# Designs tried in a protein design chat: VH-VL binders against Large ribosomal subunit protein uL10m (mRpL10). Part 280

Target 1, 224 residues: Large ribosomal subunit protein uL10m (mRpL10), of Drosophila melanogaster (Fruit fly) (q9vpl3)
Amino acid sequence: RGKINIQRPKAPHYERARVVAVTQPKYPELPKAKSCFKTRAERTQQQQENPYNEIIAREVRNWLDHSRLVAFFHLSSITADDIFRVRVQLHKQNLHLKSYGSKIIEQAVKNTRYEAIVPLFHSNHCIVFSPDPEKTAALLRIVRRVPQMVLLGGIVEETMLSRNQLVAYAQMPGLHAVQAQLVQTLSQAPGHLIQQLQAHQNSFVQVLDVHAKNQMNEETPKST
Short names: E, the ipSAE of ESMFold2; O, the ipSAE of OpenDDE; V2, 0.75 times the mean of E and O plus 0.25 times the DockQ between their complexes.

## First folded at step 16 (VH-VL)

Design kc10 (from hb46 with heavy chain S103E; framework fv_imvotamab_arm2; at its last look DockQ between E and O 0.22; V2 from the best seeds 0.00; counts 0 for: pae E 2.03 > 2, placed apart)
Fold by OpenDDE, look of step 16:
Structure kc10 (fold): chain C 224 residues (1-224), chain A 118 residues (1-118), chain B 112 residues (1-112)
Amino acid sequence: as target 1 above (224 residues)
Amino acid sequence: EVQLVQSGAEVKKPGESLKISCKGSGYSFTKYWIGWVRQMPGKGLEWMGIIYPSDSYTRYSPSFQGQVTISADKSITTAYLQWSSLKASDTAMYYCARHWAYESFDYWGQGTLVTVSS
Amino acid sequence: DIVMTQTPLSSPVTLGQPASISCRSSQSLVKSDGDTYLSWLQQRPGQPPRLLIYDISNRFSGVPDRFSGSGAGTDFTLKISRVEAEDVGVYYCMQHTHYPWTFGGGTKVEIK
């Protein structure tokens, strides 16, 4: 009595196979998790129809005005899950990841000091905001692990910085450390100047003393 | 230093109009929002509305919509809360507070006590 | 409107002991972009409110380290690691995610 090979069931008869194929529950394709990031096309379409563009533009301006650290990133093929993970990490560091349409950005920064950032938003981009410029190092550390996020540049303390400048900034000692160094350097400068000024005077006095001593020795008559 | 200074206490009768003020100093007045918060005696805080002084964009709580008017004069860095006709139920402490992009009221005025009694 | 429910209403605490205040929202405070805007305020007797925590867990400038905020979605907590006499007052949570913005009912912290 042949052991029913449960591992390789014989292909069912053609008719049975057809019935099985037709009766296979068509599970509705789980709606492809619409990537939380609307395609550029979807975003543009939404922007055209959204009466709230002005409100969003105002929001963007507020973020720019109140953030001491702003970083601009290009987004390559990144999944919603990846974005979520990055967002969580950034949030723990008081870094806020936002994404806006190009039209909204343009409207937000029109006739402002931020107008130069408009060209950065022609593709899929995101912005990271922070009220703390000291978080630049933390930001770069987090983003380094996310190859889909490419740093384009940023704004630190109202100054536009290139990618390289941001990296350099992150490596710099804190403002207080730099200030301390400056104070130390400045405090040493007067001492050096005084020493240099005094060195010439001291040399002059020494030469005069030697001359005076020599003259006194010549005037002492050898009392024979 | 950032400061919000409000106008003094007011004693009014029902039906009278009132305008109280909140003057901001020590910061760029046009870059931040100003919100108003009501606190009835012995009660909690209630958000009334908010204004962006740069363009005077204003949002109200539905509970206060039509009941009060929020305005601002950016030239003198002052925000206002006004009633056209006061009610006894308007008796409360009113606070102005600065609001920023990170969605919090970071600095508060000292409050203005409004008493409406017959 | 989003209802913010704080518990407990009153929290009698011994000096030097920890305190914990809970704030629950009737709806999720997560915005479409994933951000959650919840703040904690302290109001001492006879004084205006003071900001303690913004964006769930960020301490405002000048706020002592003994204050900490945590939470996600609908559940949020303010913790005081060691209560001091100056901490007496009413604490409020506030949501800024959805209009209209709403406050919790407040939690009174008292010294036993």
Scores: ipSAE 0.720, ipTM 0.881, lowest interface PAE 0.8, mean pLDDT 86
Fold by ESMFold2, look of step 16:
Structure kc10 (fold): chain C 224 residues (1-224), chain A 118 residues (1-118), chain B 112 residues (1-112)
Amino acid sequence: as target 1 above (224 residues)
Amino acid sequence: EVQLVQSGAEVKKPGESLKISCKGSGYSFTKYWIGWVRQMPGKGLEWMGIIYPSDSYTRYSPSFQGQVTISADKSITTAYLQWSSLKASDTAMYYCARHWAYESFDYWGQGTLVTVSS
Amino acid sequence: DIVMTQTPLSSPVTLGQPASISCRSSQSLVKSDGDTYLSWLQQRPGQPPRLLIYDISNRFSGVPDRFSGSGAGTDFTLKISRVEAEDVGVYYCMQHTHYPWTFGGGTKVEIK
């Protein structure tokens, strides 16, 4: 059925505002254990009532697969005019502001390494996608002026980063310089062992450690 | 180089079956959607449907639901458009085109002319 | 189904002069994810369509600077700043906000 009365999916964007979160550290919302109240018939009915969920979930999956930068935000109460202005500013930087229902996100990331992001969508939220990870700094500069958008974390080059890791990534020098320094560090046997022992951490933390070492070397006085 | 290469022109009689193909190359076939577009002689463009080759999920325009079958074989990076019983009104040019998150119909096949006549 | 209405149906233009093509949708093309999915295609005589503009105003790779897109909501415009001989053909707007995806009826650009 392609009838015109199915134009937009339901937009479950206006959940309870998290005013308390402004004065406290923001943590991912714990998964709700609502599965014990859903019957088999209710799940079947939901699928029948909203047939567009399947294609929208694949669209989201396609955005995730093709975006080298993905950033997740909590979205506090904000006027439609203000969010529109932010979307326009972001779009000029090839940054694509979007929001989806938690059911759509859950379906989109099912059986992927990104399932950990689902709790972020139980509150009012937005996501920014971009094919250009160098735009992370521009993203953070724009949203710094938008207190209603609170950074929760992101994905850069298929690596999940915490809020602090994403901020640190945005402050680094150009990717070419960091990549060259990383290659030089990895060529040393002790450096390879250190990187291997830290493998339980994401790969970007290792790049930050190399960057800090290079900054320390540049601060040494010139030899006489 | 991204390319979509379609099968050659077809001349058929009403009631015959037909399967035309669209082979993608130069990109990761399963990461992109393939859409089919009809252009009747001297007319505009009509969206027929789209397929996600990764899992063969398919969505049809209501005008074409039940009239054609869209399929894909990801092992040979090929999408298909198929009729079980052609009608004279199926005479048209058929295009395949690629779609992904950031761009829609960024690359097109060369077209397959299907002629259905007595 | 979203109806896409293009005007004019035909646009005869003197070489080097601008051309402007309008596309109006029967409903808002702002999708539930917040973005607007409006594209412009060019079909030269005897050729398949090609992408010119996506996301209202983004020029596709290899498309000359003389092509630009603008608009919002239901009203969209493709402009050609200085028409060249190679720009002859039919131009279509296309929406992929709502299923089924739909095209405008086309605008024929001709050299006078």
Scores: ipSAE 0.566, ipTM 0.816, lowest interface PAE 2.0, mean pLDDT 79
ESMFold2 (binder alone), look of step 16: mean pLDDT 93; pTM 0.949

Design kc3 (from kc1 with heavy chain S103Y; framework fv_imvotamab_arm2; at its last look DockQ between E and O 0.33; V2 from the best seeds 0.56)
Fold by ESMFold2, look of step 16:
Structure kc3 (fold): chain C 224 residues (1-224), chain A 118 residues (1-118), chain B 112 residues (1-112)
Amino acid sequence: as target 1 above (224 residues)
Amino acid sequence: EVQLVQSGAEVKKPGESLKISCKGSGYSFTKYWIGWVRQMPGKGLEWMGIIYPSDSYTRYSPSFQGQVTISADKSITTAYLQWSSLKASDTAMYYCARHWAYYSFDYWGQGTLVTVSS
Amino acid sequence: DIVMTQTPLSSPVTLGQPASISCRSSQSLVKSDGDTYLSWLQQRPGQPPRLLIYDISNRFSGVPDRFSGSGAGTDFTLKISRVEAEDVGVYYCMQHTEYPWTFGGGTKVEIK
């Protein structure tokens, strides 16, 4: 009982609101051109004054440029022992598990077609790089036993793929094997060509049908 | 077939300028970093810096910042190490080496011996 | 700067016997991306260095299986299971976990 005490201005939300009100300018406006130049110059100088982000961003771009397989995962809480074992298991398959801050990823993909991946790095994450796109199946087999790593999607041969597309890619016959079969078939008589194309079409339909059924029954991946 | 071929040995006097080269072949030059490493006579290896030829971004060891210039000409797939004014203490073997995501210094040039004496 | 300390400075070995080279870093070589960037180089007399081992334990292409790497954190080892005449030279560990990149002081392997 007693009198109600006024909330002290030290409260974070209360303090923030009062500071904003006090700092509003009452001065004449500055020329917009000068303000724009200062803002750009300050941003450029700040970026140049943090040299580790600049070189690390280029290292990440270098990983992206040299990796024909890149997979993005959401990472739930996981023990140091478990992530270490997963890393070792992946390394045996030439699969490289990494994580980076979102600021570094933003710098790495700036002015590239991969800018769309930045939101994936606002939450806890990891990335797997490999020069071998044929290792996609091995990657998915290994991480299937790691529920803390949730596949979000990836990049294969410089093409962005959704989760479902990456899973479908891993299940298809190898591109070189398919290409070799097509070349051999085209070198044969026309009758054999029709028969071989029908067999390959049936195989592709089978893969696509499995993918369509999986898509109908799988949970939709959620961005975090 | 990846090769890094460096320019030949140099004998110079203190105060002279010098630019040595490292020509890469057998790979996509702009997708790989080029690093420079110094080896003083009878001594170990020292990292001098690296360059990313795609955009000429360079990074120097603090020990070499302001002492040398690292540059590249991607049109002729060549990286350079340059001194504006040589010192006798610059007498050493200089190597270029290739770096990329998966391997650090996987291929090395044959080395360029620089001798600076009066 | 990460200091890389190699021991021994010199390793004279009998032909066909093993050699072991240690490399200790002043800090963990685990980078913020989660990987460890520790390599081993070999420099034969009169030649440039060449890559032997990357990522602690992976042999580079064309490196014989008698070379092996191991370690974690700050302590790393290069082993040669059976030293051959062509293995004579100086071996360096190298970190590229953080700027500036640094090398160990070298270990000279020679046949007794």
Scores: ipSAE 0.622, ipTM 0.834, lowest interface PAE 1.6, mean pLDDT 79
Fold by OpenDDE, look of step 16:
Formats: structure tokens, sequence, C-alpha cells
Structure kc3 (fold): chain C 224 residues (1-224), chain A 118 residues (1-118), chain B 112 residues (1-112)
């Protein structure tokens, strides 16, 4: 009596298979979690209809004006969950990740010193804001783990920086360290200069002393 | 040090106009919002509105829209709250406060007491 | 308008004991960008309000560590681990996520 192979049940008769196929509960596809990131099209449409565009533009301006560190990122196929994770990490470092429509950005920066950033917003991107430029290194460390976020450039202390410049900035010693180094260098410079200036004078005095001593020795008559 | 200094207490009659001031110092005045908050005697805080001094962009609470005017003069780092016609119900303490993107109302004025009585 | 409801209205506390104040919003204070703009203010008798906590849980400069903020979405809490005499006053929560910005009704902390 053949052991009913429970692991590979024989395909049911055609009629039974049809009934089973029809009676399979069609679980409503869980609404695909609309990516928290509205598509560019959705964002653009929302921007056209949103009477609050001016308010949002003001908000963007506010963030720009208050931030000493601004970083621009391109987003490539990032999930809402990934964004959330990154946001949490950034927030712990007082880094604030925001996303705005291109039209809003354009409106926000129109006739301002930030107008040059408008071309960066033609694709899907986000902005990270910080009141502390020293957080640049932390920002880059966090984003390095997120390949979907591509650094495009940034603004540090009101200066526009390229991607490479921003990376270089993050590697630089803090302003205080540089200042300390400068002070140390400057404090050493006068000492060296004085030594060099004095070295010539001292050598001259030594030569004169030797000459004076030699002259004195020649004038001492050999008392026979 | 960041400071907001408000004008002194005012005693007025109903129907009179009033303009009170809030002077900011110790920070870049044009980079921060200034908000006004009303506190009626023995009551809680009420947000009235805010202004961005750089371009004088203003937002009002619906409850105060048309009732008051918020303005700023960035040249003297001063914000203003004004009434065209005071009511007895306007009797309250009025606070100005600085608002920042990363925080909230982080610095407050000492308050201006406005008393409106017949 | 977002309504902010604070409880309790009054909180009599013994010196050295903890205090807890709740603030509930009528709708979520999470903005589209994921940030929540909730702050706690302290107003001592005869003084202007003072910022204690911003962004739900961040202590403002100069605020003692005995103050802590927590919460998410619509429910927020301010805690004082050990109440001191100087902590007497009215505490307000404030939302600035949406216009108009709104305050809670206040919670009076007093010493028993």
Amino acid sequence: as target 1 above (224 residues)
Amino acid sequence: EVQLVQSGAEVKKPGESLKISCKGSGYSFTKYWIGWVRQMPGKGLEWMGIIYPSDSYTRYSPSFQGQVTISADKSITTAYLQWSSLKASDTAMYYCARHWAYYSFDYWGQGTLVTVSS
Amino acid sequence: DIVMTQTPLSSPVTLGQPASISCRSSQSLVKSDGDTYLSWLQQRPGQPPRLLIYDISNRFSGVPDRFSGSGAGTDFTLKISRVEAEDVGVYYCMQHTEYPWTFGGGTKVEIK
C-alpha cells in the first residue's frame, strides 16, 4: 500500500484543479505601500494645486537661511523604509532630511544667493540641513552606507561646494584646530626670524671681538 | 546675548489705536521669525501671528486676522503689533518671541501689558 | 485648527517627586517630511514663557536634565524627574506643524 507522498501531492484532476483555482481566496493585494516618496509627477501635480506653495517655499528659505550646512543628494530608487532609516540616523546627529518639489525650490530661491542650486532639483533629490558645519563628516559617514543617496554638492558657511570640495571639507581639521595650528605657526615665525637676524649680528660681533683680541696681543711689548 | 525688549505697559480706552514694539538684539534680526502671543489675564497662551523681518512676510491666526497688524522694521531690528481700534477684550499681556527653524520660540520678550478700560 | 489638549489642568506635586504632563493633539503632528514640531514651554509666575523642549524630546540650552520630553504622532509627555521649587508654574505644549500654531491649555504645577 504505497505511502501517500504528502510532499508532492499528485496534481488534482483537471476539474478539481479548476474548482480549487476559482475558490482560492483572492486576497486583495495589500495596497502597495505607496512609496512615501511621491513620484515627480505626483509632486508636480500636487504643487500646482497646492495653495500652500508659498508657505512651503518660505519654509525652504527658512531652512536655507538658518543652516550652516546644506547637502544636496540625488535619490536613485530608494524605498520609503530606507529613507526612514536614514532619516532617523541623520536626526540623531541633528541633521534634517527634507524633500521638496523643483517648483517650490525655484520659488524659494528666486532672486536669492541660492539660485544656483535650482539645476540640482531637476531629478529626484533630497536636502539635508544642519545648523552645524562640523556635522559634515557625520553626514558623509551615514550617507556612505546608503548607495541610493548620491551626493551632488552642498553649501557650507554660505559657500557653495562641489561634491569633491564637500568631501575634502569633511576631512579637514575643525576650524579651531586650524586656527590653533595657525597660531602656533605664527608664534614660531617671529622666533625664527629673530634668531636669523641675530645670528648675523652675533657672528659680526664675534669676528670683531677676535680682531680686537688679536690687536691687543700684538701691542703687548715683549718685556725683555 | 539674544534679547527681545518690548515697549512698556499701555493703558488705553476703547476705540483708541495702539502700536507696541519688540526690539531684537544680539542676533541677525532678518534671519529669524518674530511671533506675537496673547495671554489674557489668568488664561493660556494664544498664537496671534508671525513675521519674517527680511521681507515682512506675515502669517496670522484666523482669530486675529483683520484684528491686528504685525509689521517689522529691519533697519532698527524692531517688530510691531498694532490695533486700529482697541476693545476692552484686548486687555492682555502680549509677548513677542523669536522663532527659528531648528527650534521653536526660543527667546521671549518680557511682555507688554495692555489695559483697555472705559 | 489643531486642538492641543493638556492633562492634568493642575498637578500638585511634593518636592522631590516626579511630575508628568500629557499633551494630546487632535490630529497627527507629523509633517509630510517626517518631522514633528512640538515644543514645551514653562511659564513661571510673573515671567514670560521659556522654551524647555523642542522637537518632542530635545532640551533647549540651559534646561536642566530633570526635564524630558517624549511622544509621537498625537500623544506627547513632559516629565520632571524631581520637582524643585523653581519648577512651579504653568507648562504649555505648542504645535507649529500646521498653521495656525496652537498651544495647549496649560498645566499648573504647584507644590503641595
Scores: ipSAE 0.646, ipTM 0.825, lowest interface PAE 0.9, mean pLDDT 86
ESMFold2 (binder alone), look of step 16: mean pLDDT 93; pTM 0.950

Design kc4 (from hb46 with light chain S32Y; framework fv_imvotamab_arm2; at its last look DockQ between E and O 0.29; V2 from the best seeds 0.00; counts 0 for: grease 19.1 > 18.9)
Fold by ESMFold2, look of step 16:
Structure kc4 (fold): chain C 224 residues (1-224), chain A 118 residues (1-118), chain B 112 residues (1-112)
Amino acid sequence: as target 1 above (224 residues)
Amino acid sequence: EVQLVQSGAEVKKPGESLKISCKGSGYSFTKYWIGWVRQMPGKGLEWMGIIYPSDSYTRYSPSFQGQVTISADKSITTAYLQWSSLKASDTAMYYCARHWAYSSFDYWGQGTLVTVSS
Amino acid sequence: DIVMTQTPLSSPVTLGQPASISCRSSQSLVKYDGDTYLSWLQQRPGQPPRLLIYDISNRFSGVPDRFSGSGAGTDFTLKISRVEAEDVGVYYCMQHTHYPWTFGGGTKVEIK
């Protein structure tokens, strides 16, 4: 089925209704009906239409430069209510949930030590920023209850960490012990860290292929 | 301590050029935005534009685009606001302010009064 | 451009009594990144503005807890639980969700 979003008299499906509602002009009266996070297609389209894309990339760079903890997640389909609940829980811990289009992320990290993270953003994603790296354990505890958010890795104290390294970091009992482990990790080759991050990305490419096939073959949301 | 120190008050004639300064100290200048805000006598605040000193990227409010130039010299941690040809309507107080991800305009300069009279 | 409408224009209050300032935006201030960037500034007579509240409800360093912010979507409120003499001045809301950034018209708080 090659004609999505082409209107013929039929009831809107959940995903079709969300896209149509976002693109139509309306008054700001429905904050609970809106998803706080946009679909991948909506993020890409909005970036084309936003006259401020260059400044937004610098905003992301500013978040990266001021955050001692950054965590990257793959994001599966999630309701607006569920993502809002997660955002509120994270915010109480000084953890800031955000999402940006892949082109904006690419511009934001260009000519920085973080260029290696760009492949993580070719799929649906979200990012958690915090100035408090000690909140890593709280972050992992909160998202454990959110199967739609799958940890890919992160940045702690300006050092890229794999998923397993970030989990290990969260379990360390003292600041000096965590700092000592981080120093030992920094002696490793950057290519090793990039391979670990790319392995996580490869496993989630299959999830996107299944989602794309379901979208093309079916007009209804997933069963779970 | 974080400080933004602006250049002193100016009295000018219409048609003259002017460049006022905003020197930041006590923080990493290139990791924070600097914005400029106008306050006309007896009026509220107007956002003029913002600069990211790391690469001098500048964005203006549409109503000020082409009216002023915002620039920065990161080697002396200073931002600038300049006019090529002042008008009497440019008479106002001008503030610089710092902006970053986890806050808002958190530190403000003391203001520079610009008076343009014939 | 997003229009920020503040009410009241003037708020004369008796010392120790509460004050409440409303700010309404012409469209939602929820940014594409999922957050809302609304701030409150105070400008005392003869002084530059200073930050009171950012991200709707977060008090800036050194701001007394008698100042509180709340709101969502297009409607936001700054409250002063007990007005002191030092609170005299003009209060501005500011949105930095959408470019260009815009301010409300201001609310003058004064002692009766």
Scores: ipSAE 0.679, ipTM 0.857, lowest interface PAE 1.3, mean pLDDT 80
Fold by OpenDDE, look of step 16:
Structure kc4 (fold): chain C 224 residues (1-224), chain A 118 residues (1-118), chain B 112 residues (1-112)
Amino acid sequence: as target 1 above (224 residues)
Amino acid sequence: EVQLVQSGAEVKKPGESLKISCKGSGYSFTKYWIGWVRQMPGKGLEWMGIIYPSDSYTRYSPSFQGQVTISADKSITTAYLQWSSLKASDTAMYYCARHWAYSSFDYWGQGTLVTVSS
Amino acid sequence: DIVMTQTPLSSPVTLGQPASISCRSSQSLVKYDGDTYLSWLQQRPGQPPRLLIYDISNRFSGVPDRFSGSGAGTDFTLKISRVEAEDVGVYYCMQHTHYPWTFGGGTKVEIK
């Protein structure tokens, strides 16, 4: 009595197969979660019709004005879930990830010192804001794990930085450390100068002393 | 230290105009919002509106739109709340507060008591 | 307008005991960018309001660790782990996610 091969059941009779195929519950395809990232087109269309564009533009301005660290990123084929994950990580570090339409950004920065950032927003982008410039290193550490986020540049302490400059900034010792180093260097400089100045004076005095001693020795008459 | 100092208590009659002030100090006045909050006697807090002193952008609660005017003079780091014509119902404590993107109303004035009585 | 409903209206508490205040919004306070702007304020008798908690759970500078905030979406909670005499006053939740910004009705914390 042949062991019913449970692993590869014989294909059911044609009629049974038809019935099974028809009776298979058609689970409605879960609406493909429209990637929470509205296409640029969708975002632009929504922006045109949104009476709140001014409000959002003001919000952007507010974030820019309050932030000591601003980083601009290009987004390349990132999923909503990935964005969420990154957002959570960033938030734990008091880094705030935001995304705005290009028109909103343009409106927000028009006639301001930030106007130069407008070209960065022609593609899919996000912005990370922080009130603490010391978080730059943390930001870069987090983003390194997210290849879909490409650093374009940033603003630190009201200064526009390129990508490379921002990376360099993150590697710099803290302001206090640099200040301390500067103070140490400056404190050592006078000591060295004084030593050099004193060295010349001391050498001069030594030469004079030798000369004086030689003159005294010549004036001692050989008492025969 | 961040401080908001408001003008003193006011006693007015119905129909009179009033302008109260909130002076900010210890921070960059133009970079933070100033909001006004009303508290009627024995009641809760009511948001009236906010102003961005840098460009005087202002938003009002619908309940207060047209009833009051919020303004700011950044040169003297002062925000204002004014009425053109006071009503008895305007009797309340009025607070100014600083608003920041990375927090909320983080610093408050001491309040200005406005009494409107016939 | 978003209505903020606080419960209870009054919370008599024994010194050293915990207190909990609930705040419910009529609509979600999650903004389009995923952030939620909910704050808790304390108003002691005869004093102006003071910020306790911002962004649901962040303690403002100088606020004791006995205060904690939690919640998401429409439901938020302020907890005091151990009530002290100085904690007497009215507590307000505030949403500033959507205009107009709105406050809860307040919860009076009293000592039994």
Scores: ipSAE 0.758, ipTM 0.880, lowest interface PAE 0.7, mean pLDDT 87
ESMFold2 (binder alone), look of step 16: mean pLDDT 92; pTM 0.949

